# VH-VL binders against Proteasome subunit beta type-11 (Psmb11), part 15

Target 1, 253 residues: Proteasome subunit beta type-11 (Psmb11), of Mus musculus (Mouse) (q8bg41)
Amino acid sequence: TTTLAFRFRHGVIAAADTRSSCGSYVACPASRKVIPVHQRLLGTTSGTSADCATWYRVLRRELRLRELREGQLPSVAGTAKLLAAMMSCYRGLDLCVATALCGWDHSGPALFYVYSDGTCLQGDIFSVGSGSPYAYGVLDRGYHYDMTIQEAYTLARCAVAHATHRDAYSGGSVDLFHVRESGWEYVSRSDACVLYRELQKARSLEQELEAKACGIYPEPATPQGARECKELFVEQEEVTPEDCAIIMKTETM

## First folded at step 4 (VH-VL)

Design p39 (framework fv_ifinatamab)
Fold by ESMFold2-Fast, scan of step 4:
Formats: structure tokens, sequence, C-alpha cells
Structure p39 (fold): chain C 253 residues (1-253), chain A 121 residues (1-121), chain B 106 residues (1-106)
């Protein structure tokens, strides 16, 4: 699993791979790892998707009741603390649920990490799951609060696609969501292998153009098929913000 | 649809052990915690313990002081409760019951039919 | 451990009458659930978290209360409602039950 979320000037981005936890069956449906809680709140999931879906169902019910009693929905911070408190009731019973709550409230965009032991942290960037170290490599290089919407979308797609290439337990497609003041939007679902391949093509083109300027002609790249994005390589390769910008350009054509 | 089917009645001698099974069907076994509750003849309900079938983590009522062991077998969707060093006071109907996440006070939505364990010499 | 005391121990009523069952906790509790049990059967869930009806439970059953005092009400008894009722808490471990209230036909 690879899930990520980050807060920026125009809202909160949430993105995730769709690799099903049922493993090797071809017939297994794609997994949804970003779950709407209400109009201005999304939650990411890591661990058992059924467990997370159940917790979000309970959370939705409790938020509705509190809105009726108090006349307003709790803030994103209040909701994160509530979820942490609810899950801590099962402390010690091997409940392993990690989630990021992505929302918009009276103070603007807000992002919290919640873990089933009662941990509740506010932040600007979170990534969770087996692919998260690889996603962080991309996010840490490319993130800044004043990103444009398109820059944010490209960064999120690149980070998840890169993680799916490196992490054997992530794959499928990249789901992208954007939380604005007006509510959440399901922006896109993109094939992770296609995204990674486009990134490789963009790098090759840039290198080829520089080599031609010096009178050098590199060999053309040889595509091997959709499965290649999942192959583990001996040498670690990092995706830069520049590489992500290039993939955005090739996607337009 | 959702069913918990328990093993049959047992008669045991004092000092022996009993292992009761609870086979789950109609839902994803590892997605719900499982409780064990007993009821002595003509008396109320007494909680014994809980297990997370995903990973096998357990929590027990201290009253049973190391006499109770709860386990789960994911491959057969079956939970087990073993009670050792049996006494006549352990004569009871033993129930397995599924924990309902939706109500965080460890509410139980589906129950097995119960297994009568009689301890007599 | 938290002790739950149910009252009355026995409630003798006729069909059509209102039944009011009480459950008092030795300490304040955050979660209180109610179960119905008929002779020879496993307990059946009725009410979750003080006031939420379990699936398939008729509207004549209602729960209320908070802190240490909780009530289960059956607005108009049907023949099938004559049974033993248990309250159950889990605000801390171990999970505990009340001793039960028997609702019997007068």
Amino acid sequence: as target 1 above (253 residues)
Amino acid sequence: QVQLVQSGAEVKKPGSSVKVSCKASGYTFTSYYMHWVRQAPGQGLEWMGIINPSGGSTSYNEKFKGRVTITADESTSTAYMELSSLRSEDTAVYYCARDLYEYLGSAMDYWGQGTLVTVSS
Amino acid sequence: EIVLTQSPATLSLSPGERATLSCRASQSVSYMHWYQQKPGQAPRPLIYDASNRATGIPARFSGSGSGTDFTLTISSLEPEDFAVYYCQQRSNWPLTFGQGTKVEIK
C-alpha cells in the first residue's frame, strides 16, 4: 500500500495506489484507499481496508450526531482526536490502522495523521504504507505550500507512481483527490505503470536532446510491457520535481 | 447468513481441560474481534476474553488467572476457547460472540448457540 | 471492576403494558448495551450505546440514560417480549453485565 496527503495553498491533496490486498488473483477488484467521510473531509487507509471502512462509518455517524447536538460539525482537529480516541478503545488487541484525515474547516485546509494507538499529529505532508519511504523521496523534493493546483496533482501522481515501481506491495492505478473549500473532488485514476513509463520517456528525451547538442546519439529506449514498473532494481533511482514536471507535459499530448 | 456454530456439549472431570470451538461463516472472519462469554445455570453472563483473529492478540478477564486461552485459526474461520484446571463452578454454557466495531463499548451482534460444559466427579 | 445493578429483579406485567427496566453502574460509564435472552437461547442484541436499536429490533424498544443511570423501555409488551434482559458496559476492562431483569406474564 502507498497512500499520501499534503496540505497546500489551494487545499489538501490525497492520493493512493489501488493494489488489492487479495493478492495474485486477476479477478480481484481494485482497492479504494481514499474514503469520503463528509463533503469536506477525506480519509486515507493503510492496513485492512475493511477495518478502515468500518471506522469511517462509525466516525460519520458520530459526526452527524454531534452536528445535531452542537449545531456544527467538529473541526478537522476535533475529528482527528475523536477518531484516535475511538480506536484507542481497542488498544492492545493488535488493531493496526493508520490514516490521514484531509479536510477543510473554518481555519482552511487541515491535515492530520491518526494511528490506532491514539497518536494524532498535525502536519503538512504524510505518507503511509509499505511504499511510503519511496513516496517521501519524491514529496520532500517537490513540495512547497505555494504550489499551483496542476503542480500539486503532478507531484502526487509522480510520488505514488514512483512508489508502485519500487514497492512490490503497491500497484495498479493512482487515485487522486482534491479537497477544496467547496468540497472534495475525485480528480483522476491513472495507470501507475503508464505514469512511470511516461516519466522514463521524459528523462530519456531530455538526455537525448543534451547528447545531440554535443554530437552524441544515444540508443532508443526499449519498452518491455506493463509489468516492468513492478520490477525491483538493484540501483536506487529517485524522482525529482523536474522529472514530474516533464511527465505532466507528455500527458497533455 | 452470518452464523457462529459451536462444538457440542461436554462432560469433564475436575482438574481436566476443555476446548470449545466456534466456526464463523457469512463474513470476513479476520475483520471482527471475537468474545467468549459464559453463563452458569440460572445465573447471569460473565465475560471471559476477546481475540483479534487477525494476528491472534488476546485480552482476558483476570478472574481466570492464566486458566483461559483463546485462539483463532484463519484457514478454517474457527475460534477456540480452552479452559484448564476445571472446577465444579466452571459448569456453564459457553458462548462465542462477534464484536461490533460500530459500537465501541464492545457490543456483540451475533452469538453462537452455546456449548454446555458440565464439570462433575 | 464496574458493577451493574439492574432493578427490579422481576417485573410482572400483562401484554399491552409499558415496561421500564433500570440499570445502575457503580461508576460513570461511556457505553451501555442491552440484550434480551429467552430460555435455552443465546442473548439477542437490543440496544447499543444507550439508545441505538440493533438491526431488526421493533420501535417499541427504546433506551436512554448516561453516566451511571440507564433505562430500557418497552412501550407496549407483546407476548414475545417476556424474557430476561441484561445490560452490559465496557468503559474499562473487564467487560461486565448486570444480573438481569426478568419480565414475566402476570
Scores: ipSAE 0.006, ipTM 0.471, lowest interface PAE 10.9, mean pLDDT 80

Design p40 (framework fv_ifinatamab)
Fold by ESMFold2-Fast, scan of step 4:
Structure p40 (fold): chain C 253 residues (1-253), chain A 119 residues (1-119), chain B 106 residues (1-106)
Amino acid sequence: as target 1 above (253 residues)
Amino acid sequence: QVQLVQSGAEVKKPGSSVKVSCKASGYTFTSYYMHWVRQAPGQGLEWMGIINPSGGSTSYNEKFKGRVTITADESTSTAYMELSSLRSEDTAVYYCARDLYEYSAMDYWGQGTLVTVSS
Amino acid sequence: EIVLTQSPATLSLSPGERATLSCRASQSVSYMHWYQQKPGQAPRPLIYDASNRATGIPARFSGSGSGTDFTLTISSLEPEDFAVYYCQQRSNWPLTFGQGTKVEIK
């Protein structure tokens, strides 16, 4: 798993790979690793799917109760502290749930990392999962708060794509989400291996051989489905090989 | 059908130790944490600690730290609570209870084990 | 540690009457649970997370509250409801219980 999120002038970006496994010999659907909590709050997932699903269910219920009692939803900070407090009773008991809470509240874009030992950290960049060291390499080199929306999308896609190439437990596509004041938006799903291969095509043939390890998760493609996806993302800008090449080059320096 | 069956009543002398067992059935033992709670005669409930049976990780109420040890045996689906340096105030019914993860509550309880500490 | 104070200590009522039990926490808690205990038996889960009935619990039992003040209500007492009721918080370590409210026949 590779998930990441970062806060910038125009909101919070959340992105994740879609690699999943199911029973032997059956087609495996793409995994959803960025989960809506409410209109202006997303959470990333790490840990077992059952544990993550349970804690988000618990969190949604508690937020609903607090909204009913207090007349408004807690801030992103309040929500992160709440989740940390709820999990803190399992501190030291090997409950392994790690999440980034990505939201917009009265103070603007907000991002928190929450770990099941009660850790709750505010930050500008977080990456979680087996691929996170690789994603951090790209993020730390390319990030700045004043980046444009297009630059943010490019950075997120390149960081996840790079992580999927290096991490055996990440792969498939890159899901990209953007949290704004108006709410979260599912921006795109891009094939991670295709994105990485376009960068490799600009390099030597020797580096091309490395791409052998890259896997692509096939998704059913019908004329109807292809057109529907095009309509859904008609306003979205595509990441260019040149943009990703600049980020990848910066990371390796 | 989920069931927690505890060992029988014990009578112990001050300064000794007691080890109570709790055998789980009807579910995957390693998928749920297990609590230990005690109740002195005519008094309320007091939380002692919790264990993750999968790895054996534990957390104890500070009041009992140094005297309580909770363990789990995956092969027999049995949790244990050992309390040392017994005093008369440790006379109580001791319960094991399964953690209901969704609420961090206790959904299934053992029948209880009476431990009497007297000379 | 969070101290939970239940009131009243004893509630004497007849079958058919409404019972209202209170639980107050020394500081704000995220979740409160309620358990029923009959003599010689283990506690039975009753209400999870302030207001959610546990499986098999009759509709006459309901819970409410938030922050520091929580209430368990039994709309119409049945003979089997005469028992001790405990609240339990999930917020800070260690987990703590109230001292109990005994609901007894008048």
Scores: ipSAE 0.115, ipTM 0.546, lowest interface PAE 4.3, mean pLDDT 81

Design p41 (framework fv_ifinatamab)
Fold by ESMFold2-Fast, scan of step 4:
Structure p41 (fold): chain C 253 residues (1-253), chain A 121 residues (1-121), chain B 106 residues (1-106)
Amino acid sequence: as target 1 above (253 residues)
Amino acid sequence: QVQLVQSGAEVKKPGSSVKVSCKASGYTFTSYYMHWVRQAPGQGLEWMGIINPSGGSTSYNEKFKGRVTITADESTSTAYMELSSLRSEDTAVYYCARDLYEYWSGAMDYWGQGTLVTVSS
Amino acid sequence: EIVLTQSPATLSLSPGERATLSCRASQSVSYMHWYQQKPGQAPRPLIYDASNRATGIPARFSGSGSGTDFTLTISSLEPEDFAVYYCQQRSNWPLTFGQGTKVEIK
């Protein structure tokens, strides 16, 4: 899994891969890892999407009740504290263990990390999942609060694509969302292999100083017979027969 | 139990607008995205756009941007698709379709019966 | 936008025969969906994410493929399987469909 979110001048970005686990005789369905909570609030997931969706349904009901009582929706901070308290009370069902809440309230763009033990942290950048160290590498180099919307989209896509290439448990596509004052927007879904290929092209041109050098990928090149990036772009330093067998077994169809 | 029921067929003149409705029942309307897809007679399917009924957020196919408006009324569990500046090329069956997973998947599970819009004069 | 090209345009087969339908994408896609449409009816979901059968779909339908090449297979055609089949990608906006493959009685 690789999910990420960051706060900047023009809102909050949330992005995630779509890879899911599967059993020996079951196809792997795509996973939705960014879930809308209300018009100006998104949540990311690090557990099963169904469990996280349940928590977000309960959260929505509670926010609606509080809006009726107070005359306005709680702040993103208040919502994060509420979610943390709720998850902490029902901790025994821990399949949705970590989330980032991405929203816009009266104070502007807001981002919080919530963990199932009741932890609630405010920040500018969060990434969770097995791919997060790789995503942080890209984000930490390219992020600044005053970046343009275009720079933010490019940074998020590059970070997730890079993480999907390096992390065996991330893959599929990159989902990109943007929360503005007017509400959240589903910006795009892009193939991670195609995005990573464009990232490699940028890096090979000696443009590896900033994450923004990755470029934007509106119409990426069409690879013939493309498969999951991590299965195809194995470094051929010294490929063994065992390595080849593994590649063959992991190729999708 | 899940049903999407669309409004009836319409005959429109070039330059006019049409508004098709899609009433949902049998599930929580605000939990699933709703897509709009059209099909010209004897031709294939063409995606027009999507709406999140829980807040009204939309995304449109660039081909229809400026002419299409998708809305949703939570109180009546009804989605709407309005297409303006109609041309003869807009003659098609218009479908609403529910997204497969709660909130987003891009696949379409349940479909309305379709609304034939004929543009002629 | 990603263009999906289905082949053949028409498959003329008899009941009991195997049908193999192809869908080729102009760019690599992570997942492909398949729909069946009978005359005068709305499309019916068959396969999602390349190989997962939709609820209620008979085992004779199967999907496979990755990257740019995807296949829908009907192992033994039943009379009710003669219809038009569409592939659809969800990797990039806008969502796009193939032009369709018509499976008709020989």
Scores: ipSAE 0.000, ipTM 0.409, lowest interface PAE 16.9, mean pLDDT 77

Design p43 (from ic03 with heavy chain Y103W S105T A106G M107F; framework fv_ifinatamab)
Fold by ESMFold2-Fast, scan of step 4:
Structure p43 (fold): chain C 253 residues (1-253), chain A 120 residues (1-120), chain B 106 residues (1-106)
Amino acid sequence: as target 1 above (253 residues)
Amino acid sequence: QVQLVQSGAEVKKPGSSVKVSCKASGYTFTSYYMHWVRQAPGQGLEWMGIINPSGGSTSYNEKFKGRVTITADESTSTAYMELSSLRSEDTAVYYCARDLYEWGTGFDYWGQGTLVTVSS
Amino acid sequence: EIVLTQSPATLSLSPGERATLSCRASQSVSYMHWYQQKPGQAPRPLIYDASNRATGIPARFSGSGSGTDFTLTISSLEPEDFAVYYCQQRSNWPLTFGQGTKVEIK
């Protein structure tokens, strides 16, 4: 599982892989790990989508009751606190659920991390799941608040595709969502292997540029007795926003 | 909205150096590569090099390696191209150009060009 | 270095005529772009990735090709289309341009 979300000038992005566990082909549809809660709120999942969908169903019901009582939906912060409080009532069960709530409210784009122990954190970037360390590697290099919409889409797709390649428990496709003031939008579903494979094919220019930056590759004038560079250098598979922009070049057209 | 504005024309003596600037506005400077391309009078376009303004990574055309240095100042959203040991053959218009990998448009915005004349 | 050879070097045509410009690469190219340049101006992007028109480019401009052979077509020349056209590859360092095709009024 790899899910991620980040807030930026034009809203909140949420993205996730679609891999699900399966003991039978007929029981293995693509997993939806980004779940709409209401028009301006999405949630991500870290466990089975069915289990997390149950929690979001309960949350939707409670939000509707509160809207009826108070005349408006709670803020994203209020909703995150509510979800954390609801999960804390599951006493005696080994409930291990981590989610990101991605929304737009009175204060603009808002992003919260919620964990079943009652943790509720506001932030700009969250990634959850077994692939999250790999996704963070891409996000930390490419993220800034003033990104364009297309930069944000590219960054999210690359982060999930990279995590999918490295994490045995992530795979399938990359689902991409964008929460704006007008509501959430399902932007795309892209095959993660195709994204990663096309990144590698497009990477010759970017690899040279990155190699020169970090000084990894020695000068061409090395001793002839040394082994060929193919034997000396291990191919490093890192996804950058620039690398992903080359792939998205063909996909956005 | 996107603009690349270059420094003014220069006349230089052989053996000196020149530093041309390219000030970017209307977009996030660190999100796009910046290239330098030159064009001798009546001739075609020649690629000189590239910089990633995020981190300062560069790659140069081997023809200019050792004489060209491309830099970027994120605080002023300005890229620079310095060419040393000038020869009369370096007389050319020098362009900066943005590389929009995201859209695959090649060089989608260009500076107006800076004429560098090396008097012999 | 990938060498791009444009042909013809010069096309002498009248307004309303069709122009066909060729760009041939010394080896297979994954990304080919086309630019238009008028005297005293910076190059203007026309076509990117062989066949996609850049923003604001009229429908009379079209690009095609793959591998080593690429073509730029102007279906019916307008007076403002008389200019020099350059192809450019983005497959390998160093990036290279063709020598240019000058489309001039007959």
Scores: ipSAE 0.000, ipTM 0.402, lowest interface PAE 17.2, mean pLDDT 78

Design p44 (from ic03 with heavy chain D99E E102D A106Y M107F; framework fv_ifinatamab)
Fold by ESMFold2-Fast, scan of step 4:
Structure p44 (fold): chain C 253 residues (1-253), chain A 120 residues (1-120), chain B 106 residues (1-106)
Amino acid sequence: as target 1 above (253 residues)
Amino acid sequence: QVQLVQSGAEVKKPGSSVKVSCKASGYTFTSYYMHWVRQAPGQGLEWMGIINPSGGSTSYNEKFKGRVTITADESTSTAYMELSSLRSEDTAVYYCARELYDYGSYFDYWGQGTLVTVSS
Amino acid sequence: EIVLTQSPATLSLSPGERATLSCRASQSVSYMHWYQQKPGQAPRPLIYDASNRATGIPARFSGSGSGTDFTLTISSLEPEDFAVYYCQQRSNWPLTFGQGTKVEIK
């Protein structure tokens, strides 16, 4: 699992891989790890999928009841505190639920991390799941609050795609969402191997340019990489923030 | 459909500079290297240089170092080749060409060519 | 720099005949490509990486070779095949082309 979210000048971005676990010799259906809560609020999942889905259903119901009573939806901060309080009532039952709440309210874009022990943190960047250390490596170097919408989309795609190739428990496609004042938008679903191949190509182009200056030509990548992207991990050097920056300029879709 | 469309023919005096453009369409401009190749009348092809449109990194044939400058404008998907201190032997058709890296790095699309004539 | 020598310089043949064009490199190359050029036109890719046909290229065109010796073959010349053919190496910087073989009608 790799999920991530970050807050920036033009809203909140949420992105996730689609890999799900199955039994022996059984294909796993693609899973949705970014779940709409209401028109201006998304939640990510990276704990047990059933637990996260249940909590979002309960949260959605509670938010409707409060809206009817108070005449308006709670703020993103209020919603995050509510979710944390609800989950903390089940503390000690091994729920292992972690989520990021991505929204827009009267104060603008807002992002919170909520964990099943009652933890509730406000921040600008969160990544959750087994692939999160790899995603953070890309996000920490590429992120800045004033980035453009296209820069934000590329950064999110690159970070998840990179994490899918480092983490055995992440893969499939990359789902990308954008929360704006007008509501959330499902921007794209992109094959993670295709995104990784684009990253690999960008790395190869930079290596080739350096090698040309030295009089050495690097061997081209095998034209099958999209189907066997994880096979490239054994020979792939550590992905750098510069590699991601190149992808951020490219954008194929 | 991939297309590379170059600027029109030019006549220049010795010692002047020329700047040829190559407008790309039908693909992601920043995903492929762009090369410049020239061909003097009745002669073969000569490689001049390369640019990575993503970031603008360049490399030049040492024969043209100090006289050639290759640039790219991502907002217009246009590559440029500027050659200074022109001499009569610089009279040639100048081509831009896209490099397809994944298949052994060959030039899969070429511009139509721009004739530059250097005469007094 | 790697020097590519093409032979013959000119090949005079009639439609239906077989054309065999050679390209020799001054040192071993890993990647050799072939282009076709007609008067007043830009080069057209034919063969990449010694033996693979580029998109849309008819089966009568074939490439072979490795190391320093490479060959382009046109099994049965069609009228549209009369042109100049260039080989190009992509193994070492700078990139270089052969001086061309002109295939002309007899």
Scores: ipSAE 0.000, ipTM 0.382, lowest interface PAE 20.4, mean pLDDT 79

